# VH-VL binders against o60147, part 226

Target 1, 175 residues: o60147
Amino acid sequence: MLEKNKYLYIFRHIQTNQVLLSQGNVLKKTALFQLPYPLQKPVAPNGMRPAKLRKDHWVPLLKVEFPNESMFQSVFMQLLNYRKYRSVQPLTSDLLKLPIPVRRRKIMRQEVPNTIADLADILNKEKFPENSVRLQLSDKSDSEYADWPPSVQIDSEEIKLSRGFREKTTVDEAR
Short names: E, the ipSAE of ESMFold2; O, the ipSAE of OpenDDE; V2, 0.75 times the mean of E and O plus 0.25 times the DockQ between their complexes.

## First folded at step 11 (VH-VL)

Design jb22 (framework fv_dargistotug; at its last look DockQ between E and O 0.04; V2 from the best seeds 0.00; counts 0 for: pae E 6.4 > 2, placed apart)
Fold by ESMFold2, look of step 11:
Structure jb22 (fold): chain C 175 residues (1-175), chain A 120 residues (1-120), chain B 106 residues (1-106)
Amino acid sequence: as target 1 above (175 residues)
Amino acid sequence: QVQLVQSGSELKKPGASVKVSCKASGYTFTSYGMNWVRQAPGQGLEWMGWINTYTGEPTYAQGFTGRFVFSLDTSVSTAYLQISSLKAEDTAVYYCARATYYLLTGFDSWGQGTLVTVSS
Amino acid sequence: DIQLTQSPSFLSASVGDRVTITCRASQDISSYLAWYQQKPGKAPKLLIYDASTLESGVPSRFSGSGSGTEFTLTISSLQPEDFATYYCQQDYEYPTFGGGTKVEIK
């Protein structure tokens, strides 16, 4: 019996740097519900959610290969919990000085480093075997947002796909 | 309670200058940027730009990069709009406005408006 | 610049009517849309922020809906004090306002 690997795919928005997590190499419309939708001031102060998923606006950030679904589900759920916790934190005084669109852009620009740091924090706390988790980034310098445990093997080859996690075609190539 | 109190109406001739004041109370003045909005008689609202009340750095919307100057006196929690070389088309009500506290859309506090009338 | 197109520009209605005002954005602005009420000689008053959230003290007959590019302000039962001009405003980027919708007594 062969062991079935499970992949976590993480996308970045080309304009806002917002982050979406996916179990598949193509984003589903329901992924947008990961982005906060503020109902009131104390609950979701950092929200922005487009009405429609535009797949041409979301590019690969990284992917993670786990040896089984149990490991994947544990890490995936913890990542969602970190995002939820962060989304309800009060704004800092430095952000309040800025116009709301500027505050949002500064917060959104932190989603990439925050997500990478969260992933590393989760993996450092887990007791996975050495080199059991393979990480591949679109920009290897992004690994510098965190310190990685021995369980993580960072692939020396960057993700070269520019539209999504599928192979490029001339017609579908992202700009 | 947040309040923005503006200076009184002005009647000016073309070529003159005017300085509109907006005095803030009920919050820490340097913690929120100040916005300026214009409304010509019978017309809609037009965002003119904003000023960072901590650094004093202004940002002007397109069309307001010339004769319009935003400034501050933080010692009295006051923002200013100065318009030089006044033209008839500058006749409008000018509002100061402050954005909401959270990461939410909107200006939740407005001054009462200052009517500037430019006529020969 | 993100353009906001309000429709209708003018609306005549009776007390008790249900009134609907539409604001359409030239691009996806998520939910970053506010609605204001302005009476003659007065400053605008914030009614709704984040597309659908009522500002404190705003009557429940006002509601907002929509996201992305199309947004609606609804007054479920028009009252005499609701005759005013209504503006939408986005701040997905630096602010722009819709052209306004004047609601008058029929």
Scores: ipSAE 0.023, ipTM 0.619, lowest interface PAE 6.4, mean pLDDT 84
Fold by OpenDDE, look of step 11:
Structure jb22 (fold): chain C 175 residues (1-175), chain A 120 residues (1-120), chain B 106 residues (1-106)
Amino acid sequence: as target 1 above (175 residues)
Amino acid sequence: QVQLVQSGSELKKPGASVKVSCKASGYTFTSYGMNWVRQAPGQGLEWMGWINTYTGEPTYAQGFTGRFVFSLDTSVSTAYLQISSLKAEDTAVYYCARATYYLLTGFDSWGQGTLVTVSS
Amino acid sequence: DIQLTQSPSFLSASVGDRVTITCRASQDISSYLAWYQQKPGKAPKLLIYDASTLESGVPSRFSGSGSGTEFTLTISSLQPEDFATYYCQQDYEYPTFGGGTKVEIK
């Protein structure tokens, strides 16, 4: 059986640095439901949950290939849980001292490094076989946000995804 | 094993209310969204909306606002659909269906359905 | 909302036949399409997700293909238990279902 659900794509918002997880290389609109704070009227960057998905506002952060769908699902759900957990935690006194817009920006800025760190933590705990997980980053320096277990093989090649869209093909490059 | 067990068939009069339950087992209830799907007799499937089982936030499809209310009791891993001011056109089988919030296309687990009949 | 149009609405076939059902989306939904089988008095059963991924436990005679706006469900050799109604469903946006295709015995 062909297992297609073994790829995790993570996107970041170009302005807010918010993070969306995707099983596909094309973001779907319902991915926005990952964002915990809905906005009634405002749009990004002022809003935490845009009313509409602007695919062009999302750029790839990383791609992870898992050995199978089961492993993918496990890691994916755990990532969501980690994010949920953080989102509902009480704000620190230091954060509460900041103006709301500044506070929000500060929190959102941590989503990328936190997500990467979470991924590494989850993978460390899962103890997958050595080099069984392939990680591609849009920026190799982002790998420094975490210590990766032996199960993770970091590709030297950066991911080639369009903003919020499919992998770049030769046709796309010719445009 | 993942199971969704819904409450039994309901016979109601117009104007009444009904509350359908969907009890989940065999998985972490709050890790999957719960969808509601309506199917009128002899008709196709219609997505009514879903509820975020973690946050409790409901989302209703167009046409299912107002009289339709999604709710949860996470302590017993149960989702509820309440329909108020019932109309004859509400006669249908109502399904709860599990889906990941953000991961998989498709509802991989379904309740057995609850027939709600609205008749004078 | 994204509209899904299935064709045909009704299909008569015999055991052993190759059956093809089409689902067309009103816009590009990438591969975010699922196929369901529903028998009378029963809940729908997931057959295919992500356009072409076979759900666990589903016979290999079922297959899905397509991307973008056109998708196909294929039953390579129709079995007696396959007579049912089939639905496509997208969740690129809020989920919507196709109108269904009833596969009946010829």
Scores: ipSAE 0.271, ipTM 0.777, lowest interface PAE 2.4, mean pLDDT 87
ESMFold2 (binder alone), look of step 11: mean pLDDT 92; pTM 0.935

Design jb23 (framework fv_dargistotug; at its last look DockQ between E and O 0.04; V2 from the best seeds 0.00; counts 0 for: pae E 13.6 > 2, placed apart)
Fold by ESMFold2, look of step 11:
Structure jb23 (fold): chain C 175 residues (1-175), chain A 120 residues (1-120), chain B 106 residues (1-106)
Amino acid sequence: as target 1 above (175 residues)
Amino acid sequence: QVQLVQSGSELKKPGASVKVSCKASGYTFTSYGMNWVRQAPGQGLEWMGWINTYTGEPTYAQGFTGRFVFSLDTSVSTAYLQISSLKAEDTAVYYCARGTYYLLTAFDSWGQGTLVTVSS
Amino acid sequence: DIQLTQSPSFLSASVGDRVTITCRASQDISSYLAWYQQKPGKAPKLLIYDASTLESGVPSRFSGSGSGTEFTLTISSLQPEDFATYYCQQDYEYPTFGGGTKVEIK
């Protein structure tokens, strides 16, 4: 093993605005299992989970460097738990009033701001040293979805890779 | 099990009205949207619109505003399609189909269909 | 607004043949596509949803694939009971259906 992973990579779908969390700078098909289902049966799970991972449809949203692997794992798991929690909440009355296709698009459009807010909430609760967590965004205005703790240093340089994080940080590829 | 049972076939003259019922059972009626789909003789399927069973608010596809009215009676888990001022071109089988408010993209349960025939 | 074009409109095949039906969308609809089977005098039956996910109770000889604008339904070994018309349907926005593909067994 060359290095334990301390990087969180987050991708956004260019069309639906859905979000996927990754331990590596390349998405694997298994990342699609992060997309939630309804819990009721006999309702079939569909519609919000793409059948195929189209790598050209997913672009970087943000990258986070943690001080170490255990801090990365804690934050990563908490983010997944927040997404699962949202997936089982009742729909609001406002959403229930919408036609199903419109409702679906509105729910998906909230994934970016919700994920960024969740990340900031977790980091505000964690006891990390000042400036020990480095955050790099593809669009710096996205930082405005949340208030960040002193532990977070927001990189002044935006991520410039159009279709991924490829080849600069391949920690999970180099194992 | 999920079941949608529609009212029987209708034979009507032009200018009359018809009301098709769709009674649902085996699930929580207000948790799933109700869609209406028509199929003219020898033709394909055409989505007419849907009704939000929680709010009672209908949405009509562009070609189905005016003479077509969706309604509900939630006390008996029943959706209705009313067609007024019937024309010969309204001759078709009309289906109710269950959608979802949450994560479903497909119509997983269909009524048996109601044939409405409009002839002089 | 989203048009679905199915091809072929009609086909004949022998029992045991591999059959492929195509659905083309007028715009990218991601994976928001379903396939239905309709037998004469019956309501449509859901076969495939989300482009490739098999509905419970549907025989494994049915499969779906595709994303974006091109989708296929495949029957790996055609059976006599597969005589039917097949429809695709998108729910990327307000639902629309393809024109149908009638499959006749030789």
Scores: ipSAE 0.000, ipTM 0.482, lowest interface PAE 13.6, mean pLDDT 81
Fold by OpenDDE, look of step 11:
Structure jb23 (fold): chain C 175 residues (1-175), chain A 120 residues (1-120), chain B 106 residues (1-106)
Amino acid sequence: as target 1 above (175 residues)
Amino acid sequence: QVQLVQSGSELKKPGASVKVSCKASGYTFTSYGMNWVRQAPGQGLEWMGWINTYTGEPTYAQGFTGRFVFSLDTSVSTAYLQISSLKAEDTAVYYCARGTYYLLTAFDSWGQGTLVTVSS
Amino acid sequence: DIQLTQSPSFLSASVGDRVTITCRASQDISSYLAWYQQKPGKAPKLLIYDASTLESGVPSRFSGSGSGTEFTLTISSLQPEDFATYYCQQDYEYPTFGGGTKVEIK
C-alpha cells in the first residue's frame, strides 16, 4: 500500500477559481480529470477542463496532512463526491436568470469556499482523533469559511509555494 | 488484504472476441481506479488505459481504442476487458492493476495476469 | 506521451553487487516515478513510488532517487531473489513504462 499518501494539496486556478485536489505538491496533468467539462478548443478561463496543465495558473489553497493513507483516501474521495454532487445539481432559478458568463463566474467563485466547507464537513463527520489532522492554508482567512472540528490543527504558518507549482522545501532551496 | 484475481488463460482465433475479468477484494472497489496493462511475450509493459470504477467512465490509451472495451460490474467488484476482432498481435498477458482516481498513481496491486493467445 | 528510457537494458551482476538502474524521462515529471520488479511468469511488483518512497514490505536494500528527468533505482547488495526485470513508470501524465532492465546472474 502507498502508505505515504497522507498529504492533500488543494490548488485553485488564479482566474477561474476552479479547484484541483492533489496528492503531491506538484500538480499532475491528470489532475485536470477532476474538472467535469472537457474543453476541446477554448482555454481555461471558461471554467472547463483545459487540454493542457498550465501549472503557473494554479496556486495552492491549502495543505492537509493526515495520520495515514486510509484517512487521506477517505477524505479525498468524499471531497470529489461532494464536488460532483454540486456539479450535477439543478441550477437555481436565480442563477438561471443570469447571463451565462455571469452565471459561470458566480458558480466558479463558490468552488473555493465550497471546497473548504466540504473539507470541514467531511472531517467533522469522520471524527478523527483530536489534532490528528494538520491544516495549512495559503491564506489564513480562508479558514473562516468553515468551522473546524477538534481533529484539525490549523498551522499558524501559511503555505509557501513558488509560482512554479511546488511547495518550497529545503531541498528545493538547495537547488 | 488487497487482491485482484483475473480470469484464466484464453486461446482464441483471429477475429474472435475475448473478455477478461478482474475481481477485486480487500478494499472498497469504487474508491480506486482500475488500470489495464498489456505485456506481449518477451516485451515490456504497456498501459492500455483505465476505468473510473465510481463513474464507469473508461479512458483508453492511444492505440487501444476501438476494439478494446473496459467495463464494470460493481455489484461483484469486477472490472472487465473485452477485446474484439482479435489479432495475432493481441497475444499477450493482460494485467489489471489498482490505482487512484485522477492522479493515476503507481499501481500498488496487480492481478496475476491473463494470457490471451490468438492463433489460427 | 512521456517516454522513459532505461539503461542498461541488460545487466549482469553477482550476488552482493551494488546494482544501479537509470530511468530518463523525455520531460520533467517531478518525482512522479515508480519502480517495479517483475519475475518471469509473475505480475509486476511495486518497489518504489514517488521516486524515492519504498513500498511497504520491500527490502531496504532497494532505494530510489532522482527528480525531473533522471531517476535511479539502486540495489545496495544484490540478493538471489533480486534477479528479475525492473521497470520504471511515470504517473505525471498518462502512465508510461520504461523498456525494462533485466538483471541476470553473471
Scores: ipSAE 0.415, ipTM 0.815, lowest interface PAE 1.5, mean pLDDT 88
ESMFold2 (binder alone), look of step 11: mean pLDDT 92; pTM 0.947

Design jb24 (framework fv_dargistotug; at its last look DockQ between E and O 0.34; V2 from the best seeds 0.00; counts 0 for: pae E 3.6 > 2)
Fold by OpenDDE, look of step 11:
Structure jb24 (fold): chain C 175 residues (1-175), chain A 120 residues (1-120), chain B 106 residues (1-106)
Amino acid sequence: as target 1 above (175 residues)
Amino acid sequence: QVQLVQSGSELKKPGASVKVSCKASGYTFTSYGMNWVRQAPGQGLEWMGWINTYTGEPTYAQGFTGRFVFSLDTSVSTAYLQISSLKAEDTAVYYCARGTYYLLKGFDSWGQGTLVTVSS
Amino acid sequence: DIQLTQSPSFLSASVGDRVTITCRASQDISSYLAWYQQKPGKAPKLLIYDASTLESGVPSRFSGSGSGTEFTLTISSLQPEDFATYYCQQDYEYPTFGGGTKVEIK
């Protein structure tokens, strides 16, 4: 019988570079709750939680296949924790010296590499069996954001999900 | 084997408080979220919210804010539901259920339920 | 919140019958739907998740289908132990349950 929860999809917002985790290749609306929500309702460009899930604004970043549900669950929960931890950390003095728009851009630019690095860090700590975790990236160069443990096998083929969370067609590839 | 064992039935008066426990075993407690589901007598199932067992962050469904508090004691793999200022309409069976709505698996493990009766 | 409407609310059937229960969502929930069985005095039991995937240990006579806004649970041949209340549940948004379908003996 197939394991329930062995696939992790990570999506990136095309404007803010915010990251969402998903077990399915179609994002749930509740996925947005992974993002911080200020007292006042913000719009997506502000780098906070969007009011609505616009599927066309999210693109796949990577897909991870775990050997079993237990391993998936552990990594998934830890990733959420890592992200939350960063989101509540005080801004450094260097960041505070920057104009707000520049600061926001700098922070958002780090979400993708931070998430990838977090994943690698978590996997390094978990010490999973060699080549037991399969990683597929939308952009293979993104793998360079981290040192991956022997448990991770990086696929040579890039992930083929398009906006709207469907398999890429020849039409999609031409865009 | 995954097991969720809840505390026993409660009989309370209006205005009182109750704390229901849900002890988990057979799996890594912090790897799965814990949900709470209410079922009034003869009625359907109602999702109350969930708590992230890894971070301790609770999320409450609409209608279950204020008087309802989710908490954890990870040292004993136990989740708690506290209801304050009990009302007659709070009379129901309360279930804990393993799962995270970020995931696709549904709620695959349930406690046996705890009947809370609020009566004057 | 997403509303799930089950039909019928009550269903009378005999052992050996093919039983079909429908669950309709107020909006597109993709395949994020689960089915549960609940017997009196017992906790719900997960039968199907992701609309059509059978939970481990569940008899093969149970099956789920559908996507988007319409889903069905089918029991190919009703057994004595299958008389119970069945609930659909979505988790595309905050989880919500259908109103339930009670399957009774005819």
Scores: ipSAE 0.450, ipTM 0.831, lowest interface PAE 1.4, mean pLDDT 89
Fold by ESMFold2, look of step 11:
Order: C-alpha cells, then structure tokens, then sequence
Structure jb24 (fold): chain C 175 residues (1-175), chain A 120 residues (1-120), chain B 106 residues (1-106)
C-alpha cells in the first residue's frame, strides 16, 4: 500500500483558549470528550466543556505534517495520553483555594502552552529524522512555549484560515 | 496480540439481571475507550455507548439509559455491561469494542460477543 | 442522530467480480466514516477508517472512497472468503451504523 502524509490539527477555542486535537481538518462532535471538566453535565460556552460543538468557535492553533502514519499515530496517541493524565491529577493547593469559576478559567488558559510544550517534549524524545516534521502555527510567537528538536521545521508562513483548517469548496461556496 | 475476551452466553427470564464481562489483554487498558454494541438476531449493529477507561466516565446512547450500566475493574483490565430488569427485546449478541481514546478512529478490536437470550 | 443508508441491502456476485457498496449520510460527516466486515457468527472486523484508510492486515482488494455525504466500499476482485455482511459507521458524532449489505457468492 502507498504511504500517505498525515496531519495533526490542533484547534483553540476563541473565548476560553481550550484546545482540541484532531486527525482531520474538521472537528468531530465527540472531540468535546477531550475536555473533562465538568464530566456529567453540559456547561455554558464559557465553562470547561461546551454543551455542543460550535464549529465557528474553534479556530486553527497549529498544524503538524508527518511523513507517514506511524509517526503521526505515535505522536497523536501520546498527546491524548498527556491530556488524559493531566485531567485526573490532583489539583494544586493554590488552585483549590480559588473560587470554582476562577479556577476553571486558570486551568483552561494553560491548555495552549501545555499542549505546545507536550508536543515539543514528545518530538524531542522520539528521535525522528531531521526536518521530517513540519509545523505551521496561526501565531508564530506560540512556538516560544517550547524548545524544538532538529526534526521540526517551523513554517515561515502563518495559517491564514479564519474557520478551521478546511478551505471552502464549490459546494461550501453555494451556501 | 490485542484480545478482548467476553463472558459466555446467558439464558435469562424476564425481570432478571445479567452482567457481561470483557477482559482486555495485549495493550494498556486505560489508553483506549471501551464501547458496547448490540446486535439483535438477524439485525444490524447498534452502538450502546462507551466508557472512558481512565476516568470511568460512561456515555450512553439515546435509548440505553436506566437499565444499562457500564463499569470497569482496571486491576484486571475488564469492562462490564450490566442489564437489569431484562425484557424479551433485550435478546441479542452484545459486543465490546476498543476505540481510539476521545477521537474514535474506528473500532479496531472486538470481543467475540456474548449472546443474552431472554425468554420465559 | 446521523442516519446512514446503505445500498444495496443484499447483493449476489461471482468470484472475481468488482463489488461496490454505497453509504449515504443524512448530513455532512467530512471523512469520518469506517467500514466493517462481519462473517456469519463472528464479530465485526474493521476494514477501513477515515473514509479511505485501509486498516493493517486488510487485503488490498478492499478500498474506500467518498467524503461529505456519499461513500463507497469497493472489493476489486471478490474472493470466496469475502462472503459477509458489510456495515458503514460514522464517527463524526456518537457512532451510528448503516443497515448493512449482505454479500453472497454465487
């Protein structure tokens, strides 16, 4: 079988700065299960887990291109595991002292830097070939949350799309 | 190498309860979600819901609330489906199926199925 | 929520035939569609995910295509072991399955 490049798409929420990981350029509705707070009830758009996926609220944060599916799957699964692990750790005493709404906002604001740092940590440990992983950001200053290994080539052009990672098609333009 | 082994077939009367087990091996149990799928005799596949194996949070499909309970014992890498107040309409094969955590990539491993027969 | 309609429901074909099964979604699901094979008395087996990506260990005679609302599974040269029922499944939201397509070998 022919190998095909794989893309990791990372989205940011326009209001809360929460982060979602995606294998495709369009978010699944089930991607919201990556957001563990609160677990059993829908919350207002400003809470930890929105009740519904609003595609217009999730914008590109970054895109990563891998040369093959094996590299993509290894990194993607490790990122999911980092997020899962973090979601069940005991909260710090400093966080527990905060009123619940303030605590939630502080946790959500860490998702962008945490995700970028997790990605870089995984890539530093994986020993991938030099320049084999291409990274494109919506805001290039976000690369400053981490130190990147030689395997990563950071694209000089920022992502310019205003809605997700999907370019409009003829069908979409007829709307 | 990845294997999901389910408990054996059950013959039950209406009103009884049943607990189907699904024991996982060959992978890190808490790294993948566990789904439950029902198939009535001669019928298609019906997703019942899933359980997050790390947090223990279940999610149930519409129509599978109340009488259906998902649970785990992570110490033995086992997921459970409990059905209470059994009805004749619950007669089906019940499958457990492993999926990619949070982002379902497809159900890449399935148990062999457990036939639950409910008759008087 | 998302209904998947498979066509045909039943199909009879000869060994060596090219077989095409279609799956239509009630709304745009991007590429988030998988195909499963289920042989009589056995659990389903994943063939294809993300519309066109072949699962490891699946014979190359199986292929998938489509996006949005229309998807196809193709078996390029039907073999005796391909006698089975085939299901599509969307994972854009809570999974739902198509009604199935039973393939018999003449």
Amino acid sequence: as target 1 above (175 residues)
Amino acid sequence: QVQLVQSGSELKKPGASVKVSCKASGYTFTSYGMNWVRQAPGQGLEWMGWINTYTGEPTYAQGFTGRFVFSLDTSVSTAYLQISSLKAEDTAVYYCARGTYYLLKGFDSWGQGTLVTVSS
Amino acid sequence: DIQLTQSPSFLSASVGDRVTITCRASQDISSYLAWYQQKPGKAPKLLIYDASTLESGVPSRFSGSGSGTEFTLTISSLQPEDFATYYCQQDYEYPTFGGGTKVEIK
Scores: ipSAE 0.362, ipTM 0.765, lowest interface PAE 3.6, mean pLDDT 85
ESMFold2 (binder alone), look of step 11: mean pLDDT 93; pTM 0.954

Design jb25 (framework fv_dargistotug; at its last look DockQ between E and O 0.41; V2 from the best seeds 0.00; counts 0 for: pae E 7.6 > 2)
Fold by ESMFold2, look of step 11:
Structure jb25 (fold): chain C 175 residues (1-175), chain A 120 residues (1-120), chain B 106 residues (1-106)
Amino acid sequence: as target 1 above (175 residues)
Amino acid sequence: QVQLVQSGSELKKPGASVKVSCKASGYTFTSYGMNWVRQAPGQGLEWMGWINTYTGEPTYAQGFTGRFVFSLDTSVSTAYLQISSLKAEDTAVYYCARGTYYLLEGFDSWGQGTLVTVSS
Amino acid sequence: DIQLTQSPSFLSASVGDRVTITCRASQDISSYLAWYQQKPGKAPKLLIYDASTLESGVPSRFSGSGSGTEFTLTISSLQPEDFATYYCQQDYEYPTFGGGTKVEIK
């Protein structure tokens, strides 16, 4: 395989704060399968998984640049596995004590900090080369949800797009 | 390395049922989704749906709700397709295919296929 | 559902030929398009995903291009083992397959 930069794109829902992971800068409809359904319910618009992808409801949270596909694949699959594992765990007794609407909101509100913490945990364990992974955030304060390893270089510029992502070019075509 | 081994061909009468198995090896079974794809004789490929191998939640394509049931037994790394009330039009090769949970990188590993023939 | 139209449905070619197969989507699917090869009596084999990314272990004579609604699979120099049926598949939403392109020996 030839070496080529690869990007992980992470989106946040503007209303529910749910998170979607993407290998492309445009969300595909099947990304919604990352969101669990409530037990005992079919697909429902008022549940945890929306029935339709509303692209105007999903905004950039962060972007990660990897130097090659192998690093991207390892991190991306581990993130999906963390989310899958969390989605099938029994609810804690503390959560079960909450009224159902409060419980659902609390679970969804944790997706942003949980995803950022998961990403950092994976990057800390993977032993990637120093400064090999570039992280760009829409809100730099979100980096405070985790401690980042030496492999991560946090971009000084925030993502400014209201929807979707713009890839950062590294080529210089000066004339 | 990665292998998906399906059960053998089936000859059935209309109204019967069939259960096709797909045993996975060479990878962590619950880390990848399992898809089912149908190919009628002389025809193209048709995605039937998939099952989340970690949660056991199936998703069925339109036209495959009702008579088609996906299930799994994670203890033996096996996925199943059950078809009830078989019709002649169900005659096809049925493939299991591994993909990422969310269909991100195509179907990178396929079973050898199971021919189900429905005739009187 | 997203309809994929392959052309040609059928072509005849010689070893060494450059072969081009197209796939048109009924709507913009970005780069979410895969290509498969299927030989008679065999399961499909993934060649390309994300429109142009070559699957590991696939010969470099295979290449993919395109985005949006128009996609192309190219075999730069046809080999005897390449005579097969080729399918495109989108995964922008629930997967659908193209109708296939059968490549026969001339």
Scores: ipSAE 0.028, ipTM 0.623, lowest interface PAE 7.6, mean pLDDT 83
Fold by OpenDDE, look of step 11:
Structure jb25 (fold): chain C 175 residues (1-175), chain A 120 residues (1-120), chain B 106 residues (1-106)
Amino acid sequence: as target 1 above (175 residues)
Amino acid sequence: QVQLVQSGSELKKPGASVKVSCKASGYTFTSYGMNWVRQAPGQGLEWMGWINTYTGEPTYAQGFTGRFVFSLDTSVSTAYLQISSLKAEDTAVYYCARGTYYLLEGFDSWGQGTLVTVSS
Amino acid sequence: DIQLTQSPSFLSASVGDRVTITCRASQDISSYLAWYQQKPGKAPKLLIYDASTLESGVPSRFSGSGSGTEFTLTISSLQPEDFATYYCQQDYEYPTFGGGTKVEIK
């Protein structure tokens, strides 16, 4: 019997460095609901939920293959929880001393490393079988943001997805 | 085996309230979203919304805001649909259906449905 | 919301027939489409997800194809138990269903 999708894709916004999780290699519009929505509708550069999904603004960060769909679901939900938790935490005094634009930028810059670290932490806690989780990164150096458990096998090849979605073509590589 | 068992049929008068339950078993309740789907007699399927069973956050489809409330009791792996101020047009079979956050894989498990009849 | 239009609404066929149902989306939904079978008095049953992936336990005579705005469900050889109503459903955005296709005995 065919197993359901067991792939996690993580995308990064090219401007804000915001992170979106996806079970597919093509982002859905509903993925935007992962982002905070202010009282007033903001534009994407403000680091909030954009009104529309601009697929071309999102680049793949990493791909994770889990042993099964259940493991994927568990990790996926936990990642969302970790992100939510951070978003509601009080800002440190140091951050509060910064001008709002600088503060926002600093916080947004941490989304990528935080997400990677969260993933590693979750996987460490889950204690999956050795080498049962395959991790492919767009930039291998991003793996350095975390200590990975034995359950994770990092691929030597980088992920080859175009912005927002599909496998890279020769045209995409030329961009 | 994954099972969703819903509460029994309801007969209500206009203006009343109803609460439909959906008890899940055979899987980790908080790992999958719970969707609600309405089907009026002889009509098609209509997605009402879903609730994130992990966070408890409900999302309602357009047209299902206000009188419709999704809730959870995770201790008993149960999702609830409450409809207040019932109207005749609310007469339908209501389904709970398991899905994922992104709903990429469809609704792979369904409750047996709960008929709610609103009649004066 | 994304509208899904199924065609035909009604289809008469005989056992052994090849049956094709079409679902058209109002916009590009990539491959985020599922197919369901529903029999009278029963809950829908998932047949296909992600446009072409067969759900576990579903007979191989069912198949899905398509991407973008046009999708098809095919039953290669209709069986007696296949007479039912079929729905397409998109999950590119918040889920919406097609109007359904009732497959009846000729």
Scores: ipSAE 0.037, ipTM 0.696, lowest interface PAE 4.3, mean pLDDT 87
ESMFold2 (binder alone), look of step 11: mean pLDDT 93; pTM 0.953

